VH-VL binders against dITP/XTP pyrophosphatase. Designs and how they scored, part 34

Target 1, 211 residues: dITP/XTP pyrophosphatase, of Hydrogenobaculum sp. (b4u8r9)
Amino acid sequence: MKLMICTSNKKKFEEISSILESLKKDENLDLEFVKPPKEIEVEEYANTFLSNAYLKAKAYYNAFGIPALADDSGLVVEAFSDNLERPGVYSARFYKDSFGSHVLKEEDFKLSKDELNNLKVLRLLEKEENRKAKFVSVVAIVLSNNYGIFGEGELKGHIAKEPFGNFGFGYDPIFIPEGYNTTLANIENKDKISHRRQALEAVFFMLKKML
Key: E = the ipSAE of ESMFold2; O = the ipSAE of OpenDDE; V2 = 0.75 times the mean of E and O plus 0.25 times the DockQ between their complexes.

## First folded at step 22 (VH-VL; framework fv_faricimab_arm2)

Design g05 (from k03 with heavy chain S100E; at its last fold request DockQ between E and O 0.70; V2 from the best seeds 0.00; counts 0 for: pae E 2.7 > 2)
Fold by OpenDDE, fold request of step 24:
Structure g05 (fold): chain C 211 residues (1-211), chain A 124 residues (1-124), chain B 108 residues (1-108)
Amino acid sequence: as target 1 above (211 residues)
Amino acid sequence: QVQLVQSGAEVKKPGASVKVSCKASGYTFTDYYMEWVRQAPGQGLEWMGWINPRSGGTDYAQKFQGRVTMTRDTSISTAYMELSRLRSDDTAVYYCARDEPYYSDWEYDAFDIWGQGTMVTVSS
Amino acid sequence: SYVLTQPPSVSVAPGQTARITCGGNNIGRKSVHWYQQKPGQAPVLVVYDDSDRPSGIPERFSGSNSGNTATLTISRVEAGDEADYYCQVWDYDSDHYVFGGGTKLTVL
């Protein structure tokens, strides 16, 4: 069986494929990880990682008739997530999100996207006692028109009082994982705490049962 | 400070090979993909390929398949690009550039840090 | 192969606004990045993901992308903005990074 890894980024494809190949190792599974024949537009986005992952996978399945894997991930700050996970699906563009938009000022927009995202999170948490947060990764596999499976991985932690680490990616400078005393920006070899890997492992486990 | 420092200029004859180095500092070398781009004199930028310093995985532009080899030495945070069977039209400035981290959740990323470039001249 | 088309040159007077276009089939569906390259120097990222700006890049630099055209806009152009500018995208079909041909911005 072919399984499309639905990402437009070859690097991400290689990363996900590599993890899945490692998981498949020593397993007698007829499973081949392939790139979709072409990129398609996914028109609708939901407000949860699972829904987005599913919609993407479903779209590709519908387009090509091949089982499709898609993922969605982001940061969830508990204090912001009473009814809707935030930053959630808007993690990459949280600085543009209407939620808490008042905390960013015109003069802040000289900053980079990552800096703006981090700044917004920090400002919104200034008066919050609850600084719990987590990175979430959801992987969905659509196997047929009416059947899908999914896996979820989480990296729990909390938001630091101030950024630490100047050259990290995304929210790395402000996120402190459980069991650590520093931010992700200062942690080497993040494979040990990879929420993506965890999600892939989870969905792969389910997939094995189907094959 | 994040920076990429490349090896010095090279002069090679046709048919020879050249190996350009790119030393990274100021960040975790193995966390970010390394891209290679070249630019012939007076011409535009041309992508050559990338390497994942963590795994050693590579992807080369089709044009350079079979002729380019990208490697890395993680112990010294250095990436290498070797181009073989050199010809005159390989004369160019070769750049290394930092791309996205391997754990990025985003579909796209840009080359945010560039080396200073290495001039490679191929002449008989 | 996917092709990005840039005008070879754009001229602008100091204080005016320069617009550099990057044409590509359905480029609006792609993430476009822009690089500035001054003579004898390495490229510098000035706009990424269509409209985001790296730290240290002046607010005068902005980007947009829709349909078949991405645009780098440089407002209040200064003499120091004179450089070559390149757009870049990832091509899914060929698995290649593709650069535009570059645009020489001359500040008059």
Scores: ipSAE 0.538, ipTM 0.860, lowest interface PAE 1.3, mean pLDDT 93
Fold by ESMFold2, fold request of step 24:
Structure g05 (fold): chain C 211 residues (1-211), chain A 124 residues (1-124), chain B 108 residues (1-108)
Amino acid sequence: as target 1 above (211 residues)
Amino acid sequence: QVQLVQSGAEVKKPGASVKVSCKASGYTFTDYYMEWVRQAPGQGLEWMGWINPRSGGTDYAQKFQGRVTMTRDTSISTAYMELSRLRSDDTAVYYCARDEPYYSDWEYDAFDIWGQGTMVTVSS
Amino acid sequence: SYVLTQPPSVSVAPGQTARITCGGNNIGRKSVHWYQQKPGQAPVLVVYDDSDRPSGIPERFSGSNSGNTATLTISRVEAGDEADYYCQVWDYDSDHYVFGGGTKLTVL
């Protein structure tokens, strides 16, 4: 069975395939991970990680007729998240999102995208006691026209009161993982994709039982 | 202070090999992909390949496949690029450059920090 | 395989606006990055993902990308902006990063 890893980025393909190959190790599975034949531009309208992952996987499945794996991930801050996880699917571009946009000022836009995202989160939490947060990853596999599986992983923690550390990316300077007293950006050897690995393990477990 | 510091200039004869080093400081070396780019005198930029310092995985441009080897030593935060069977048209400045971290979304793949460059001259 | 085409040179007077183009087939569907290289120095990322600036790059630098053309715009050009400028994309089909040939910006 061929399974498309639906990303146009060779590095992301390598990382996901490497995790899946490691899980496949010591197993006699008829399973091959392949890259898509062509890039597919996917419009993801959904506001949940699962729905967006599914929409991407489904688009590739429809285009090429091969079982398709896609993912979506982001930061979830409890204080922002009523009926919708936030920043959620907007995590990479949170500084542009209409939710809470009033806390950013014209002069702030000299900062980089990641700095703006972090600043927005921090300012929205200035008067909030609840700083709980998590990174979430969802992986979906479309196996046929009306059948698929999914898995989810989480990295729990909370938002620091100010940025700290130089060893991270994205939200790492403001995210303190559960069990630590400092931000991900100040922790050199923490596995920063444990939530992605968890999601991949979950779908691999389900897929393995089908083969 | 985030920086990449490369080894010094080298003069080589055709048929020899060169190994350029790139030492990272001020960030977690194993979190970021490392790119290699060269520039012949008076010419533009040419991509050679990348290495993932965490896994050691590599990808090479087709032009260099079979002649280039990219490695790293995580204990000293150093990446290496070795080019073998050198020809006169391999004379260039060789750069290492930091790319996005392995846990990013990979949505743009930009090279945000560059080493100072290493001049390699191939002449008889 | 994938080709990025830049004009070899652009000349502008100080205080004016420079526009450097990068042509490519369906480049509007790709993320375009721009690097500045001053004589004798390593390249510096000035615009990425079509229009975003890294921290520390002046607002004078901006970018756009649609159709078959990406453009780097430098407003209120200063003498210190004189450099070579390269566009770059990832090309999925060839599995390569591709740079444009470069554009020499001369400040008159």
Scores: ipSAE 0.550, ipTM 0.840, lowest interface PAE 2.7, mean pLDDT 89
ESMFold2, look of step 22: ipSAE 0.515; ipTM 0.826
ESMFold2 (binder alone), look of step 22: mean pLDDT 92; pTM 0.941
OpenDDE, look of step 22: ipSAE 0.376; ipTM 0.788
ESMFold2, fold request of step 24: ipSAE 0.537, 0.358; ipTM 0.830, 0.750
ESMFold2 (binder alone), fold request of step 24: mean pLDDT 91, 91, 91; pTM 0.934, 0.935, 0.937
OpenDDE, fold request of step 24: ipSAE 0.025, 0.472; ipTM 0.605, 0.823

Design g06 (from k03 with light chain K30Y; at its last look DockQ between E and O 0.44; V2 from the best seeds 0.00; counts 0 for: pae E 3.1 > 2)
Fold by ESMFold2, look of step 22:
Structure g06 (fold): chain C 211 residues (1-211), chain A 124 residues (1-124), chain B 108 residues (1-108)
Amino acid sequence: as target 1 above (211 residues)
Amino acid sequence: QVQLVQSGAEVKKPGASVKVSCKASGYTFTDYYMEWVRQAPGQGLEWMGWINPRSGGTDYAQKFQGRVTMTRDTSISTAYMELSRLRSDDTAVYYCARDSPYYSDWEYDAFDIWGQGTMVTVSS
Amino acid sequence: SYVLTQPPSVSVAPGQTARITCGGNNIGRYSVHWYQQKPGQAPVLVVYDDSDRPSGIPERFSGSNSGNTATLTISRVEAGDEADYYCQVWDYDSDHYVFGGGTKLTVL
């Protein structure tokens, strides 16, 4: 069986494929991970990780008739979240999101997007006692028109009072995972993708039993 | 603070090989892909390939497939690019550049930090 | 192979707005990155993902991308902006990074 890894980002393709190949190692499975024949424009306008992952996977499946894997991920801060996880599906562009936009000042926009995202989270939490947060990854596989599977992974933690390490990507400088006294910016990179690995393990286990 | 420092200029004969080093400092070397780009005198930028320092995995532009080898030593945060069977049209400045982290969920690939460049001159 | 087309040169008066184009078939589907290179120096990333700026790049640098054209816009151009500018994409079909041919910005 061929399974498309539906991303146009070469690094994401390599990392997801590497994880899946590691899980497949020494298994006698007729399973091959492939690049989609063409990039498909996908309108990811849903407000949940699962819905966005499904929309992408379904679009590729509809285009090529090959089982399709896609994911969506982001940061979820408990104090900002209600029936809509926040920053949630908008994690990469949180600084542009209308929620809480007033805490950013014009002079702040000399900062990079990652610095702006982090600053926004920190200012929104300045007087909050609840600093609980998590990284979430959802992986969806569309196997046929009306059949698919999904898996979820979480990396639980809380938001630091201030950036530590300030190593310049994503929310790592402000996220302290459970069991640690320091931010992801100072921890080995395996913990930075544990939620992605969890989600992939979940769908791989289910897929393996179906093959 | 974040820096890529490359080895010094080299003069080579046609048919020889050159190995350019790129030492990273001020960030976690294994978190970011490393790209190699060259620029012939008076010309534009030409992509050569990338290496994932964590895994050692590589991908090369087709033009250089079979002549280029990219490696790294994670213990000293250094990437290497070796180009063999040099020709005079390989005379160029060779750059290393840091790419986005391997774990990025952002759908972009940008070269945000560049080394100072290494001039390689291939002449008879 | 995917081709990015840039004008070879653009001239602009100090204080005015420079616009440097990068043409490509359906380039609006790609994330476009822009690099500034001054003589004898390494390139510097000035805009990435069509319109975002890295830390330390003045807000007068901006970008857009739609249809068949991406544009780097430099407002209130200064003499120090005189440089070569390259656009770049990752071409999915060829598995190659592609650079445009470069545009020399002259500040007159």
Scores: ipSAE 0.495, ipTM 0.814, lowest interface PAE 3.1, mean pLDDT 88
Fold by OpenDDE, look of step 22:
Structure g06 (fold): chain C 211 residues (1-211), chain A 124 residues (1-124), chain B 108 residues (1-108)
Amino acid sequence: as target 1 above (211 residues)
Amino acid sequence: QVQLVQSGAEVKKPGASVKVSCKASGYTFTDYYMEWVRQAPGQGLEWMGWINPRSGGTDYAQKFQGRVTMTRDTSISTAYMELSRLRSDDTAVYYCARDSPYYSDWEYDAFDIWGQGTMVTVSS
Amino acid sequence: SYVLTQPPSVSVAPGQTARITCGGNNIGRYSVHWYQQKPGQAPVLVVYDDSDRPSGIPERFSGSNSGNTATLTISRVEAGDEADYYCQVWDYDSDHYVFGGGTKLTVL
């Protein structure tokens, strides 16, 4: 059986397929991981990671008729999650989100997108005692019109008072994982705490039962 | 401090192979994709390919398919680029450069750290 | 293959503003990165994701990208800014990185 990894990023495809290949190494499964024949536009209007992952996977399945795997991930700050998880599905573009938009000023936009996202989170949490947060990854697999499975991974932690790290990506400079006393930007061997790997392991376990 | 240190200059004959090393320090070697870029004398930058130091996965530019091999030794945080069947137009400075982390959801990233470059001269 | 086009050279007087263009078909859909390379040195990232600056890069360096043209802008140009500048994109169709031909910036 072929399984499409629904990403336009070849590096991401390599990473995901590498993890899945390692997982099936000791399994007698007829499973081949492939790229979609072409990229299709998927509108992700959902408010949850699962919904977005599913929509993406479903769209690719409908387009090509091949079982499809898609993922969605982001940061969730507990203090921002009264009605809708934030940054949540807006993690990559949180600086543009209407939620808490008042904390960013015109002069702030000289900063990078990552810096803006981090700054917004920090400013919104300035008066908050609850700094709990987590990275979430959801992987959805659409096997047919009637069957879909998913896995979820989480990395729990909290938001630091200030960015810490030489050069980080995303929210790494402001996120301190549970069990650590420094930010992701300063942690080595992140593979062991990868929420993506955890999600892939979870969904793979379910996939084995289906095959 | 984060840095990439490459091996020294090489002089090769046509038809030979060259293997350039790139040692990483100041960060977790296996966390970031490693890119290779070359530059012929007086010419522009040319992308060659990348390796995921964690998994060993690679992707090469079509121009170099079948002739380039990228590997790594995680025990010493070193990436290698081997180019075979060398010809005169392979004369260039070869660079390693750090790209995005493997766990990133970004579709693409810039090369933020570069090695000092390795001059490879191919002459008869 | 996707092609990025840069002018071979740009000249500017000290204190003035230099603009280096990078042309590509619908380049506004891509994220453009810019590198500075001085003679005998490795490239240095000066702008990424169209308009973001790495830590340590002066605010004099800025970028924009729309339509068919990305632009690196260097304000209050200094003698030390004399270098070659390269634009770069990830080509989704070929899954390859593509560099522009480079632009030599001369400070008069």
Scores: ipSAE 0.216, ipTM 0.750, lowest interface PAE 2.3, mean pLDDT 91
ESMFold2 (binder alone), look of step 22: mean pLDDT 92; pTM 0.939

## First folded at step 23 (VH-VL; framework fv_faricimab_arm2)

Design e01 (from g05 with heavy chain D31E G57Y; at its last read DockQ between E and O 0.71; V2 from the best seeds 0.00; counts 0 for: pae O 2.6 > 2)
Fold by OpenDDE, last read:
Structure e01 (fold): chain C 211 residues (1-211), chain A 124 residues (1-124), chain B 108 residues (1-108)
Amino acid sequence: as target 1 above (211 residues)
Amino acid sequence: QVQLVQSGAEVKKPGASVKVSCKASGYTFTEYYMEWVRQAPGQGLEWMGWINPRSGYTDYAQKFQGRVTMTRDTSISTAYMELSRLRSDDTAVYYCARDEPYYSDWEYDAFDIWGQGTMVTVSS
Amino acid sequence: SYVLTQPPSVSVAPGQTARITCGGNNIGRKSVHWYQQKPGQAPVLVVYDDSDRPSGIPERFSGSNSGNTATLTISRVEAGDEADYYCQVWDYDSDHYVFGGGTKLTVL
């Protein structure tokens, strides 16, 4: 069976497939991880990681008739989250979110988007005692029409008082994982705390039982 | 300070091989994809391929398939690009460039740090 | 193969706004990155993901991307902005990074 890894980024494809290959190792599974034949446009308008992942996977399945895997991930700050997780699906563009938009000023936009996102989070948390946060990764596999399996991974932690480190991506400079005293930007070997791997492991476990 | 430092200029004969090194510092070498780009004199940029320093996985531009080999030594945070069966049109400045982290959730990323370039001259 | 088309050269007077275009089929659906390269130097990322700006890059540099054209805009152009500029995208079909041919910006 072929399983499409639905990403337009070959490197991301490599990362996901590498993890899955490692999981498949020593398993007697007829499973081949492939890139979709072509990129298709998928609207990511859902309010949850799961929904976005599913929509993406479903779209590719519908397009090509091949089982499809897709993922979605982001940061969730507890203080910002009620019925809607925030930044949540808006993690990459939190600086544009209407929620808490007042904390960003015109002069702030000289910063990079990642910096803006981080700045917004920090400013919104400035007077908050609850700084709990987590990274969430959801992986969806659509195997047939109206049938899918899901895996989720979480990295719990909290938001630092100030950015520390300029490496990594996204919110790495302001996120301190549980069990650590420094930000993701300063942690080596993130495989140990990979929420993506956790999600992939979870969904693979389900997939394995079906094959 | 994040930087990539490449090996010195090379002069090679046609048919020979050249191996360019790229030493990373100021960041965790294995966390970022390393890209290779070349530029012939007076010409534009041409992508050659990338390596995941963590896994060693590579992807090469089709043009260089079978002729380019990208490797790395994680112990010294150094990436290597070897180009074999050199010909005159391989004369170019070769760049290494840092790309996205391997754990990135972003679909696309740019090359944010570049080496200073290595001039490779292929001539009879 | 996917092709990015840039004008070979653009000239602008100091203080004016320079616009460098990058044409590609449905490029608006791609993430476009821009690099500045001065003579004898390595490229420098000036705009990424269509319109995002790296830290340290002046606000004068901005980007947009829509339809079949991405544009790098340099406002209040300075003499120091004279350089070659390259656009870049990832091409899914060929699994290649593709660069434009480059645009030489001349500050008059």
Scores: ipSAE 0.292, ipTM 0.781, lowest interface PAE 2.6, mean pLDDT 92
Fold by ESMFold2, fold request of step 24:
Structure e01 (fold): chain C 211 residues (1-211), chain A 124 residues (1-124), chain B 108 residues (1-108)
Amino acid sequence: as target 1 above (211 residues)
Amino acid sequence: QVQLVQSGAEVKKPGASVKVSCKASGYTFTEYYMEWVRQAPGQGLEWMGWINPRSGYTDYAQKFQGRVTMTRDTSISTAYMELSRLRSDDTAVYYCARDEPYYSDWEYDAFDIWGQGTMVTVSS
Amino acid sequence: SYVLTQPPSVSVAPGQTARITCGGNNIGRKSVHWYQQKPGQAPVLVVYDDSDRPSGIPERFSGSNSGNTATLTISRVEAGDEADYYCQVWDYDSDHYVFGGGTKLTVL
């Protein structure tokens, strides 16, 4: 069986493929992870990680007739989330989202988009007692028309009161994972994609039972 | 301060090899992909390949396949690019550049920090 | 294989707006990055993902991308903006990063 890893980013393809190959190690499975033949433009307009992951996987499956794996991930801050997780599917572009946009000022836009996202979260939480948050990953596999599986993973923690750490992708400078006293940006020996690994493990387990 | 510091200029004869080093500081070396780009005198930029410093995985531009080797030493946060069987048209400034981290879920895909460049001159 | 086409040079007066184009087949479907390179220096990222700015880059730098053309716009041009500018994409089909040929911006 060929399984498309549906990303146009070569590095992301390599990372997801390496996790899946590690899970496949010593298994006698007829399973090969492949690059999609062509890049497909997919509008990820849904309100949930699962729906976005499914929409992307489905689009690739419809285009090529090959089982397709896609994912969607983001930050969820409990205090912002009502019936819809927030920033949720808007995590990469939270600074542009209408929710809570009033806390950003014109002078702030000299900052990078990651810095703007972090600043927005911090300002929205200035007077909030509940700072619980998590990173969420959802992986969907479309196996055939209207037939597929999905898995999910979480990295729980809370939002720091200020950015800390030398670096950080996305929200790392403001996210303190459960069991730690500092932000992801200041932790070197931590698997910062454990939620993605969890989601891949879950869906791989289900896929294995079908092979 | 995030920076990439490369080894000094090299003068080589045709047929020789050159190994350029790129030492990272101010960030976690193993979390970010490293790109190599060259620029011949008076010319534009040409991509050569990338390395995942965490795993050692590499991918090379087709033009350089078989002549280039990219490696790293994580204990000293240093990436290396070796180009063999040098020809006069390999004369160029060679750059290392930092790319996105391995945990990216977004299309970041830009080279945000560059080394100062290493001039390699191939002359008879 | 994928080709990005830039004009070799652009001249503008101080205080005016410079526009540097980057042409490519369906480039509007790609993420375009722009680098500034001053003589004897390494490139510096000034715009990424079509229109976003890294920290420390003045708001005078902006970008757009649609159809077959991406554009880097520098408003209120200063003498210090005089440099070569390169566009860049990742091309899925060839598995290569591709740079444009570069545009020399002259501030007269």
Scores: ipSAE 0.671, ipTM 0.866, lowest interface PAE 1.9, mean pLDDT 90
ESMFold2, look of step 23: ipSAE 0.637; ipTM 0.861
ESMFold2 (binder alone), look of step 23: mean pLDDT 91; pTM 0.936
OpenDDE, look of step 23: ipSAE 0.000; ipTM 0.539
ESMFold2, fold request of step 24: ipSAE 0.658, 0.372; ipTM 0.867, 0.767
ESMFold2 (binder alone), fold request of step 24: mean pLDDT 91, 92, 92; pTM 0.938, 0.939, 0.937
OpenDDE, fold request of step 24: ipSAE 0.000, 0.033, 0.000; ipTM 0.536, 0.646, 0.557
ESMFold2, last read: ipSAE 0.654, 0.652, 0.670; ipTM 0.871, 0.859, 0.874
ESMFold2 (binder alone), last read: mean pLDDT 91, 92, 92; pTM 0.934, 0.937, 0.939
OpenDDE, last read: ipSAE 0.034, 0.030; ipTM 0.681, 0.598

